# Designs tried in a protein design chat: VHH binders against Galectin-12 (LGALS12). Part 21

Target 1, 336 residues: Galectin-12 (LGALS12), of Homo sapiens (Human) (q96dt0)
Amino acid sequence: MSQPSGGRAPGTRIYSWSCPTVMSPGEKLDPIPDSFILQPPVFHPVVPYVTTIFGGLHAGKMVMLQGVVPLDAHRFQVDFQCGCSLCPRPDIAFHFNPRFHTTKPHVICNTLHGGRWQREARWPHLALRRGSSFLILFLFGNEEVKVSVNGQHFLHFRYRLPLSHVDTLGIFGDILVEAVGFLNINPFVEGSREYPAGHPFLLMSPRLEVPCSHALPQGLSPGQVIIVRGLVLQEPKHFTVSLRDQAAHAPVTLRASFADRTLAWISRWGQKKLISAPFLFYPQRFFEVLLLFQEGGLKLALNGQGLGATSMNQQALEQLRELRISGSVQLYCVHS
Key: E = the ipSAE of ESMFold2; O = the ipSAE of OpenDDE; V2 = 0.75 times the mean of E and O plus 0.25 times the DockQ between their complexes.

## First folded at step 5 (VHH; framework vhh_7mjh_2)

Design e03 (from b04 with D53S E99S T100V E103T; at its last look DockQ between E and O 0.07; V2 from the best seeds 0.00; counts 0 for: pae E 14.7 > 2, unsure alone 63.6 < 65, placed apart)
Fold by ESMFold2, look of step 5:
Structure e03 (fold): chain B 336 residues (1-336), chain A 125 residues (1-125)
Amino acid sequence: as target 1 above (336 residues)
Amino acid sequence: EVQLVESGGGLVQPGGSLRLSCAASGFTFSTYAMSWVRQAPGKGLEWIGRIYSSGSTSYNPSLKSLVTISRDNSKNTLYLQMNSLRAEDTATYYCAKGSVTYTYGSTKYTWFDPWGQGTTVTVSS
């Protein structure tokens, strides 16, 4: 497909400014509520960086920032904005500003409303270190955003402007950004933490080449979560997540079939149990598969939404030795 | 059968205002994001903006001061309000269903399925 240039007839095509995104001609996708669509991660953006937040912000959303603080960093900021105009300045619902070049390193948080900074919120402890990599999660709740660094609570900030008005992310200053992620908070209560651990996105890592194998040397225990994040390829045929035992048999397989747009659990013997859910696997769409292991079985979430379950006894869980991912996807993250 | 029908185009003087409409049928309008795009004569497609099912909007930064997107879910209608129109705003304007705009690296990807036949706006003295 072409760039956004030259006249085009109306139709079912997908366009890109730098490269085309392809859909099958004449096919219609199932209705997909906006809440199920994930914005893909951004890799190595040039700072200063400003981007749209797909769907805006709502309670239950996370923004993940993966990067490195330069050894000589003075300060950087992350702004969650209501728009991106240059004049007048956009309102900033949440301004997050670590400062390193001072006798007392600290973080300033604030809100910009009507061109005027409001009351500063100050944290005298700075959890970020010059010269170190980091993973920051911004967890947007009903009344406040919570910020964690490397899986540990860092600070919180109560909203002073409506969260639903935030549609823009800005990143400025002395920061090297490896990835920006836009995720939903984990829907499962079992084994959940208030501040979920972040898992880095990896761009085109050899360890994530499909078919991808991920060892499970101790098997699986109740409360563990498997996370698979990736991008569906242009002409997808199938996508599977398989759990294999020591004998390389697969007692549980999750299969997405693009020919009939079905999602199913596949037993070792090939029996299918269809999952009644919107089919969220489409060409060039980012996805997240979460599998929660609990006593009596597995729970599935796609893009942060719980969808289905299947049974599996504890003895079978302990005998699993391999997570295998195959099919028409590119992987960004596999965690077990 | 999904149908998107744009209307409200025409001749307008520079500095004028115009409201475009997009009548939608054949799908549950209230559950989909909707977008506006345009194509000036001899130019490529230009994304104008989108409105999510939540009512939140996102705009092309170069056009944000010119346009406002709204929706009326009870009438299955998408609107584009344009103000302070200029000669360079002369174009065919299209609405689109299921639009997703996201950033990957420095590249923005825009996705539409399907989109309408268009309505022409001419800004001329």
Scores: ipSAE 0.000, ipTM 0.158, lowest interface PAE 14.7, mean pLDDT 77
Fold by OpenDDE, look of step 5:
Structure e03 (fold): chain B 336 residues (1-336), chain A 125 residues (1-125)
Amino acid sequence: as target 1 above (336 residues)
Amino acid sequence: EVQLVESGGGLVQPGGSLRLSCAASGFTFSTYAMSWVRQAPGKGLEWIGRIYSSGSTSYNPSLKSLVTISRDNSKNTLYLQMNSLRAEDTATYYCAKGSVTYTYGSTKYTWFDPWGQGTTVTVSS
């Protein structure tokens, strides 16, 4: 009766990420793919405002505009431009123009090509109001841009110029801009759950002071997404996103270590599971962390890119009571 | 510890050729696919191509005619032959052990880990 030789499970060679030396001030950042770089939000820009869109536009890009329509506003425009030339005027792939001075507020959309405007597309029933704050989302798809206003789908505009030619955002007219954000769609779902609803940036909000805690009185359920957006401080030490249970144990923690430039899942017992991804948490870099709760675990996306999952049982998810964010970051958004 | 050391970079005239090398250590080189990537000044990371453990190759379509990737498993060395170099090919070139590809919309993105320190190629008259 020959005892079956227990096949040694091939040892998961934990490839030790060489601890990149702490970058001294002035050291060149490690190359990061463009797909992992997010342009930081701009707060309270002066209008007229023109800025380069880092990496240009592509399908899946989202631009978020927060602001206030002045009480005496006639019109404003948001132009997605092909360059920043003053003369000649650059092509405008997508012109978004709310008009308030008419009996019926509406939006005109158009394209400027070769110095000529094309056919106007008109959208009635503008949900923007003079004197009111707004959140506008521009979600760029493969063939069209979708626009939501205050969490409601408002319009879609089919591209008349190649989206890839767009590299500039211009904001003009009667608008008070609180924030401009450059984001990516949620990679976890076909169709972003953020669309048409967006999560605005908050600047200097007491609610976003680090360490930041959010109560999860009902735990977490499959399909729920945690969103953390922020800026890494100039002299970062650590950054953590922790989920804590009723006993204040942290069954799961996402930890960025700046000293060794590693990202890892930390278990309740302190076990580290390295996440194989470029290290994105450099000083003054803007980041987005998405955590999708699913049956069997937690999926991670950084800056719109899915980076796999960690296992977590349903019972543990249900026992969660706190989201805690700590470390050397300035937070702009926390949603749970 | 995985180490990747690129070499062979330098100044080249337009139309010139250059062969880069990447010395690999700390892992079983022959069993891994290897990639070349580059980063031009002020630009993002660009994938050049990959050679699988089998020796089969995949290239960036935009660079396919200009580059050849090869490997010598006996020397644990990866090679990048570049021909007809242009000013636009000025970049830091990196070899990488692993890659991950993501699809975002209609665009595929690839990142690599680990990679070396890079070797700089300057194409100038």
Scores: ipSAE 0.000, ipTM 0.216, lowest interface PAE 14.1, mean pLDDT 84
ESMFold2 (binder alone), look of step 5: mean pLDDT 76; pTM 0.755

## First folded at step 6 (VHH)

Design g01 (framework vhh_6fv0_2; at its last look DockQ between E and O 0.01; V2 from the best seeds 0.00; counts 0 for: pae E 13.2 > 2, unsure alone 59.6 < 65, placed apart)
Fold by ESMFold2, look of step 6:
Formats: C-alpha cells, structure tokens, sequence
Structure g01 (fold): chain B 336 residues (1-336), chain A 126 residues (1-126)
C-alpha cells in the first residue's frame, strides 16, 4: 500500500499514483449539494497519474485530456477504474491504449475484471501522432463511451462493467499531460449524444486576463453557447459576466456578490433579479458558467446544473458585440 | 521468451547506497516502459519508480524521491536503480517489471506489473 500526496491548488503536479486516503485538518469541502460539485482540473500531472473522479462516473459526464505525444513515444494508456489499488490491480471498466511504435499505429481497448483481461478490441487507425499536441474527449453515455480526438469522433466502446462503479482515472505510459478536465455536457439538450464544443484550458494566456473582453462581431444567434470556467480568488468581492451592445451598454449582466452570497441578473438600467439557487462560488474553488442562447432569451447552468433563464429578444441578441468578465476570479476557459 | 534478471542487492547500513541492475531478454526492451517494484515479507508489491520507453522521463514514489534514480541502457537491454541514503523502510525484495498492459491483455489472464525474475534482496541493518 502507499499514501497519496495531498492535493493542492490548480497547477500542482501529482507525484504518486497512490489512492488519496488522507486529508489535512481544515481541508474539508464546504457543504454544497452533491449535484453542484465541480471537480477541479489538474494541470501538468506527473505520469503515472491516478486520481479520484468526484462523485464517480455516470452518463452525461465527460473527461478531457489535453497534452502532447512525446516524439519518442511508444504507447500510453488511460484507464477508467473501479478503485485505485496497485496490487492487486483494480477492475478497469475502460482501458484505452494508443500504440505508436509498431508497423501500423492503432488503439487497443479492453476491460480488466477480477484480475483477468477480457476480449481485446482493436481500432487499426489512429489520429494521434508522435510530437503533436492533442485534445481527447471521453463522453460517457448510457451504454457506451465515445472518444473524440481533436474534435473528431474516433471510437466507441460498449460497457462490460457498470459505469456507476467507476471512480478512478489512471494515466500511464508515454504521454505528456498538460491538463485533465472533468466536465459535464450541456444540461439543456434532450437526449444528447453529441460532443460538446470545448476549448483546451489556456494557462498563462493574455486573452484570459481579468477583466476579460471578447469581441462578438456578428452578435449571438440562437443555439450558441458561452462557457466560462474559472477559479474564485482567495478574498472575493464580486464578479460579473456581461454582454454589451454596440453602444457599450450591458443589456444583461450575471453578477455574483460574495458579501451577501447572491447571484442575480442585472438589466441595462440596473434592475436586479435574484436567481434562486445555492450560492456555488467559494474562495479558491473552480466554477463553470454556461449560457445558452435561444429564441426569447438566455438559459443559465452552473457547474453542469441548469437553473433558470432571463428574457432577451432576437434583435438584442444580434446587437451584442462584447463578452466581458470582471471581478474576483481567475479564468481558465472562455468559449464564445 | 521474456526474461528479467535482477542483481546488485545486498546488506547495507542505514544511509548506504546500492545499485540494482535488471538484465532483460526475449523482447524488444526499448519498446517498453519499465518499473521497479518491491515487496517486504508478507506484504504486497509496491511501486517504486518508472522509466518510459523513450528513456528520458522518470518518476518516483514520494518516499524515495531525491534518494533513488532509475535509468536504462537500451543498447545493453539493462535497467538500473541507484539507491542512496537507504533507510530500514527500504528493505525488500526488489523486482524489475515491464509494462505489459498493451501487449497481452486480450489473451486472458494478465498482470499490471509483469515481474518475471527472482528479484534481488536489499537488507538495511540497524
């Protein structure tokens, strides 16, 4: 057995593939509903890397793996496991194993159950290349996981073990990992089996300085999604996500106020409409804000959970020219 | 036939050093990531260090980081573990193991670490 090194703030490498079993005093999570818990991303983990998937896997979850295939790579694997023991090995619901150093690069997938590998599944062509960066998305559905590479569907794998038993992610082999993301699909789509739009996490990017301004040259159309992922600062006061028109007025602003723990829509004239939801923004915790634009207004989801909407007519949507994010946050992803 | 043979163990005093070797044959050594694992009496196997097949990336269990150095010589099919500042807690049978998850996992029974040698004993007398 081994004890894990304690987890730290984002950007901290994990130096051991042992199970996390001990937390320091005072490192308890604040009480919030389980359905709102957002697992922090991991940046630049040391491979081999093993970590808990908070709340386990279920349909509608997505895991993002961003990194680089080393120039001299032979192979690597990503394992979705039922537990984290090294000896004996845990059951592995989904073993994903790209191979590069062979006459024909390919991917091998399998399941480990009771210490025994089941029947191998092979995909003979591989979109990953030595020396290249990649973005891999694992989308967990009801009966299968779908895998995309760089925005294109790559393979699928039907579950042989219950997905609900998976609580651990392992990454091994010849891979340089830049980021691991634990994401939710858009909660407003019915029966979704589509890969969500997503960008890699952007560390140390001037585009993500706060205040962050992003142009919307054609405004917004129904069906478009804005995603903001960030970290609340240590002593936060407030933060806003504002949509501004050509005249630099803000017809709608989402504001989180930490002094009174309120979340509200703010109109261009300052009218405040409180959003009835648990206040999910805590010092030094990650958050995700998703705005879906549709006919008649915007829908809001926080940390993967749909909440409510505000009204905005089609003309107002088309006149928006700028997304602005300001206040007591650090940003890791802004998709518009 | 895949074969791994460990050597270089012995008796040392606390704070001493040893260099372990693992001679590999029966497979293309340069294609595989390699591991050092250890086992104390009546305990399970414990991961110690990893070196990737490309030879440049190395990783260590926290308790040995800064004291142990793994290396490989792909031309000689040999894996090494330099162990410095040895502690009584490091006493164990040490095995090298290759990464076997990708070569054989579709054929039935398969082990995450593939130790096939007899191991080499490291004893730290106090």
Amino acid sequence: as target 1 above (336 residues)
Amino acid sequence: QVQLQESGGGLVQPGGSLRLSCAASGFTFSEYSMYWVRQAPEKGLEWVSTIYSGGSSTYYKDSVKGRFTVSRDNAKNTLYLQMNSLKPEDAAQYYCARDSVTEYYGSGTYEWFDPRGQGTQVTVSS
Scores: ipSAE 0.000, ipTM 0.199, lowest interface PAE 13.7, mean pLDDT 77
Fold by OpenDDE, look of step 6:
Structure g01 (fold): chain B 336 residues (1-336), chain A 126 residues (1-126)
Amino acid sequence: as target 1 above (336 residues)
Amino acid sequence: QVQLQESGGGLVQPGGSLRLSCAASGFTFSEYSMYWVRQAPEKGLEWVSTIYSGGSSTYYKDSVKGRFTVSRDNAKNTLYLQMNSLKPEDAAQYYCARDSVTEYYGSGTYEWFDPRGQGTQVTVSS
């Protein structure tokens, strides 16, 4: 009677976010405020997947989940947990649980406290489909989490536990995860009930090869946002985001200088205006650059923090025809 | 089959007391949180109290806090609701329920408590 070899349950890989401080011995890195640090995205994690959320959750934090629902999926869950202990089971501040095996697919949300589930909240109209890809955004507010699916509002869940206690993300069940991202809300969208546009991460996309060029056939209009997300390479030399006009002039360039650890606006004529901000572009650091076009210029945000604006006339904005990104970065997202 | 049977309702004067009981069968009672809900005439079903499976955690509707006490005897598969200082607004059909779900629709929310028993009538009159 051959004892069935107990298939070792695939060990929960706990990924700890280690800030890759590959500090070369002796380089005093200027301390970066925590508010400027973004946790790098994770690509194709094995499920079950548990990870620490750097700095925990707070209002304005956004978690992005890209993936596919398997054709034979019964259910999966995304848990925002208060720790990662196995025993006792950690509290789950927000449990997001799509169920596909029922006659009417639906989502259950709940909270686990003290080892006990509270009252279930159900959304009977599941926007997720078996066999389909999805982009889920979890936007954490002051009082509730908002969830969007494929750019559409899907549900909101009022907190039953303090958000500040949440420091762990768990993904379990029947889900293929392509990417998990940790972002901040767009700081330029004050009070907007609108979900920030979910732009997926692209891993190893030919479209994101650096240097890369994106056409702006209509120029830029006020309210448009350019998004650049990427990872600084191990040996960075330069990094630039340039907007070019029809004549291939660059009236505005954002330049990171690794040699002197400065960020600056560069004018068409080469005039340099330093940006007063912590230098974020260290090797293997994940970053997000947001450029908001407004009347009179561009606003800059780095890693969800607004850093002011550079002046540009409206005519110059309208004459822009190209976004060009160059330098020692790997790009995960470019949107214009 | 899940069976829930409420009892202990009746007519009381304002300020009076009642003790409701709910006998449970057809499931492992000790593993479930239980709910008391009530429905007054021409009103919807409203939540009154929750007791968790272990009995250590209890929750109450604000209007009944300090007056009502939920308890359970897992050995007897019985849920209780001690109601003190009863008010006319407490008059309703009272139900015990095993599950509680809030459904969210674009047009609003619906809360249901199922399965539940046949209920027991509480009347508060001078």
Scores: ipSAE 0.271, ipTM 0.636, lowest interface PAE 1.2, mean pLDDT 88
ESMFold2 (binder alone), look of step 6: mean pLDDT 76; pTM 0.767
ESMFold2, look of step 8: ipSAE 0.000; ipTM 0.234
ESMFold2 (binder alone), look of step 8: mean pLDDT 76; pTM 0.770
OpenDDE, look of step 8: ipSAE 0.093; ipTM 0.580

Design g02 (from m09 with S33Y R50Y Y109T; framework vhh_7mjh_2; at its last look DockQ between E and O 0.01; V2 from the best seeds 0.00; counts 0 for: pae E 23.8 > 2, unsure alone 62.4 < 65, placed apart)
Fold by ESMFold2, look of step 6:
Structure g02 (fold): chain B 336 residues (1-336), chain A 125 residues (1-125)
Amino acid sequence: as target 1 above (336 residues)
Amino acid sequence: EVQLVESGGGLVQPGGSLRLSCAASGFTFSEYYMSWVRQAPGKGLEWIGYIYTSGGTSYNPSLKSLVTISRDNSKNTLYLQMNSLRAEDTATYYCARDSVTEYYGSGTTEWFDPWGQGTTVTVSS
């Protein structure tokens, strides 16, 4: 059985190391369905950075980019490429190119096909600012990619090359990258302009201690996303994601129980509502939990698959102060 | 009322062994997973492992070579065997009842399950 032991994306050139999850020597894993194997995030890569997109790009996929624009930045680009060749250049299905060193900062989007740039798509304003942190989301739909910056819609770009041919992400230019994240399904309604809120993405070391706590100083509001990525331990008993208010009550807890293979919402009074879905957690396998906060409740996706929702009023969301993750997991990404 | 009482701590030389016990009362011990946790001076809690109702175990990978958890359902007692102890194993050791039963898998008891008061292990030359 082929097991991960550590490494980096195939075909990538990187100058710094991100620490993917590494299993103990000699561990053996059962074969698992492809739906349970997710691409780990990359932390603090040195630019220029090129990496494979596991499974290639398809409608529903989302790529997250967290970083800082340097104070003296001229330009940077994010390229969604068909291959990783350096010479000749690969086709680029979507070239995203903010330019700062002009009298009118703007963004250029384009496609490179057969070594030739096609017609530029120009956006005359720039949502990114020199010296500032950012969170960029690339949301790939059926006919177009939508780009948000810090939780606000920024632009969209219709595909000119087949999206299914894109298998490589390249990042070049004047940008400091803190994290790159990959989601296999977009949990938002297709065609919607809804995006996660623009709160700074707080990304911890891949070996985050468990139990893990993050402050939510302003609570949560509709449009915000919580993302938890980790590895289930060898003999797990349970795992929870809890949202707690200032009185340390947990009005929302998502609980995975390995004893009976159930996933459930737990209220502050202990009422249990089972989630009617396949139990997608396995010992020694990666997982991703995504919680989307919307008016009237929460939506859950697990490993890129939407699994359900639960109700929660907006006042309760605004009173939340802490995200806590505990149980039989190792964590490598917590985004709130 | 659920009660957990740890015992068996004390002073031990490096390389030595200890067996800790946890006496349980006030619940049907054989129906619950049980856990051991420790806290070194000035540090947070560190999970050691848990044991299934049937006796299977799961351990913190960093501690797996040092510890063995067992249970005696007829005596309502949980055990932690520690071997080849080092100075860094100095801590207060707690037992805890897992909030999930195999029958219900309920998380409802997770927030109310007691921890014992702990037993202190000191490893020094």
Scores: ipSAE 0.000, ipTM 0.092, lowest interface PAE 23.8, mean pLDDT 73
Fold by OpenDDE, look of step 6:
Structure g02 (fold): chain B 336 residues (1-336), chain A 125 residues (1-125)
Amino acid sequence: as target 1 above (336 residues)
Amino acid sequence: EVQLVESGGGLVQPGGSLRLSCAASGFTFSEYYMSWVRQAPGKGLEWIGYIYTSGGTSYNPSLKSLVTISRDNSKNTLYLQMNSLRAEDTATYYCARDSVTEYYGSGTTEWFDPWGQGTTVTVSS
């Protein structure tokens, strides 16, 4: 009567993704202000997944969660934690817990403080479905976090602990995570489409192969935002975002030069206007470029920080037909 | 008894403006977040926005330019100002109190508690 060998449960490999600051030891990188640093997205992390949130949480931060709810899912949780201690258990400022195994699928939100759960908040009408993909956005405000599911506002949760104490994200339970993103709210007052819709990361999409071209069949209208998210390659040469008209002229180009560490607007005629901002395009750095189209020109934001505008007439904007991205970057998102 | 009563609905022409009111009773109005929600005929519920206890506001991005939520705590009244109304804005409008409730039992707690009875807005030429 051979005793069945108790299959050792595969050890929960806590993958601490230490962001390899692959700073080559010798290059004195100019200090980038913390406000300009974006944490790179993580793709297909193994659950349970725990990671440090760079710079912690503050108002204006967004966490994007892309994934699939398994067909047999009971529940999963997304915890915004105050530390990563195993013992004692860290405080959880915001616990987000979808439950599928009940007669009425719902979400429970709560706070763990001093080892004790506080009063549960329950939201009915869970928009998440087993077997379906989802995009969840956590938008952190001054007083509360807002959560959207698949572009729809779903809930808000007023803070019970200081947001500034949160520095860790934990994902647990029955969830397949495709991507975790750390973003800033669009700084533009007008035309912000960051919440509730969100724009998912696409990994290894043919549409994101560099150089890439996106058609703009209707041109650009005021209030439209172009979003480019990516990672600078290890040996970067240049990076360009160019808007082209029907005649394939480029009336406006944003160019990052790695050799001289400059960012500039380039006109149709090759005139350069330097952008006064910290150079953000270092090797293996994650970045977000936002271009807001307005009457009279384009506004630029990098990594959630507004950097001013370049003038462009409305007619020229309407004549645009192509967004072209080229250079030494890996793209994760292009939206136009 | 906790109660919300909406008023101010009616017929309005396209491009017109309307101000809705919600009278609260039976609870400390100033201590709660308050929301506006609407339901168009044959459609689901759509969140419009809410107002914090501090007086700050949050809006559905699709409606932000068209609506303003305010409150008068001295009158226990919530307001929804709507401008530039369109036919698509035809709906029953509800005020609701945001509810964070203690879990008693196995049931789900509604996101809003209570709801008003609603006031109907019809935008038509």
Scores: ipSAE 0.022, ipTM 0.391, lowest interface PAE 5.5, mean pLDDT 86
ESMFold2 (binder alone), look of step 6: mean pLDDT 76; pTM 0.752

## First folded at step 8 (VHH)

Design j01 (from g01 with S56D D99S S100D; framework vhh_6fv0_2; at its last look DockQ between E and O 0.03; V2 from the best seeds 0.00; counts 0 for: pae E 18.8 > 2, unsure alone 62.2 < 65, placed apart)
Fold by ESMFold2, look of step 8:
Structure j01 (fold): chain B 336 residues (1-336), chain A 126 residues (1-126)
Amino acid sequence: as target 1 above (336 residues)
Amino acid sequence: QVQLQESGGGLVQPGGSLRLSCAASGFTFSEYSMYWVRQAPEKGLEWVSTIYSGGDSTYYKDSVKGRFTVSRDNAKNTLYLQMNSLKPEDAAQYYCARSDVTEYYGSGTYEWFDPRGQGTQVTVSS
């Protein structure tokens, strides 16, 4: 792809490619579901990359950027834009611009409004390094976006344009992108952890082949969160997330059944407790299941929406030894 | 003209406490995020903590989290750093800094931090 001319003063490049369509030629979207759909991740996009943010941004959203900084990188940028027009250039609510070609690597953040760059904000510590992998989280709150790198706070930026106007993500410059994720911020308010841990998306990983078994060698303790992210297959029947003890009994199972569109807790003895919520699983759509473990039980969130809890005594939780995921899904992430 | 004046440093034993202050003038203090940074001998400048302009969001370097508390009093134009459980590794010259403001990218020269004061020395005896 040809690089456009023009831009800022020496040491910067500005891209002006047309905004790409999110759908491939000949691709047919599944019917719009009765409930909210989480936008699927994008793997190995070609930079420069511009895509729509499904449903736009609002407080409670999170964007995850997984990649590698090239050994010869000078700079890259991630732009959260209001539209994708090239003429006039779209407003950019949040411009995130790491710079490596300097004795003091840093990040410039700014807003482009009406074709005019506003006041620059500079952050002098840059956890990103040339030749290194990274995972960046952009956590969109009520007044500001918070940015973490590799699980640590990095910076924040107060909104200067309404976040609700942002509907486009642009990625430009010296960056190799492995995955882009579109998630919701963890709804569970727990006091000891400042940021949700960002966990990489894995494409076609043998460790994540379904049925997937994930060991819990020390069991589970209060404050731990299990994360399951994946894609529902084309003709799904069901899928389960099971927690098993040493004897391979499953005292708790989360089951999604596509025939009747139900989500339920299943006890060791097969007792079913329906979860009263919209059924958010849909063929060929991305999902995220979060399970928070606490004394006395666990809490569930689906696609960032808290859906309730079920009881287990603490001793039973500590005796769990295996997380097992089976059924009609392809997995991108399993973390305990 | 932006002016920042740090104070409250001193000599303390390991495990001791100090409270640093930063008096600000020459700008609308309540509109800016503020930083604490530090520099030890033969070491680079190191970020310590950030506080949002409204005072309701705070962030810390991992090695000081749970021991240091940043706060601000926007009515007094003053930034604070309460430092508890001090370690020899915390000994440094401490500076407060304001976020940089530049109207347009590429039309000027950038500075990393904007420390305007002489800083205040924190010394922790071995």
Scores: ipSAE 0.000, ipTM 0.146, lowest interface PAE 18.8, mean pLDDT 77
Fold by OpenDDE, look of step 8:
Structure j01 (fold): chain B 336 residues (1-336), chain A 126 residues (1-126)
Amino acid sequence: as target 1 above (336 residues)
Amino acid sequence: QVQLQESGGGLVQPGGSLRLSCAASGFTFSEYSMYWVRQAPEKGLEWVSTIYSGGDSTYYKDSVKGRFTVSRDNAKNTLYLQMNSLKPEDAAQYYCARSDVTEYYGSGTYEWFDPRGQGTQVTVSS
């Protein structure tokens, strides 16, 4: 009676995203303007998790929370706080509290001021489910925060405290957090009150292995936005975002050169056009590249800042069939 | 000013019943979920029951399920807790509260129930 060999469950390799090693004090990094500063995303933070929001909250700021509701979740909370004091208790400008233990799961929102909770706001139709993954987006407007769950509007909460006083994010309770992102509204979207499409972070996804290729079977049309988010490796050599046609020609390539700290557009024939912008692609730095396709060209934004456009023929845009990302980066989000 | 006044506590034998009331004033009672909490001697404040503003959604601590019933009369601004089959372990100061928040500190939790009334004493003794 041969004892069945207990197959060792493959060890979940917890990919510890190594905290970017502080650049050696000696490399004179060119001062990056504050407008180009990107708060790094946090991956798999331990809950309870408290962090400072760089620059505080302001209209146009977005906080993305990607995670999973545990099967046995009772409740969790996301608090946008005025400081991180333990005593006295900080004011909480916006308390977002999904509750799963009730007969009817719901979300409670509130404000804590001077140690006292104010009127609860309730949303009885909880879009979150135990055992399910979620993408929550907090979009801070002038007067209210909007919350989307999995790309759908869920609730809005009018501010009871000044948004400018908020500088801290706290996550507590029964939640598995995969990622926290700090984003800005897409600079290409003029006046649209619409939720920017939250794209999940694909943590260590084989699909984002570099070199990374995304098919563009329909080409690119005006209004389409390519999003590339990544981490520059410790010893970077090059980084490229190329758009390729059916013949595998690259009519347009964005190239970051780490050796000379230049960013440039590269034509099909190798012609280089330098982009006048601060070089942001330092080792162990997070970055966001946005490419907006428009009639007659491609607009570039880095870390939420528009950097102009390169001209491209509409026919060439329509003939594109591949987005290719190569070089010394680790990607955590690609959308085309 | 928010005011909550609990009443209906007393001495009861094991297996007995009590009905607690909480009179609310100083706010729009019908718009708030309400909570019953209790504090036994030398114990912390613990959650007992919640009722939603509409009165159609309720939930209970496991130890009181099937024995306790929370209800509300929004027209009277009154919260109720019917307690049946009382046990010695139910003996506590009972409070009604307008808010419920759990704070998480490392491995510890702290529950906030504020504002709440002065409470009413429930004693269960043979």
Scores: ipSAE 0.012, ipTM 0.289, lowest interface PAE 8.2, mean pLDDT 85
ESMFold2 (binder alone), look of step 8: mean pLDDT 77; pTM 0.784

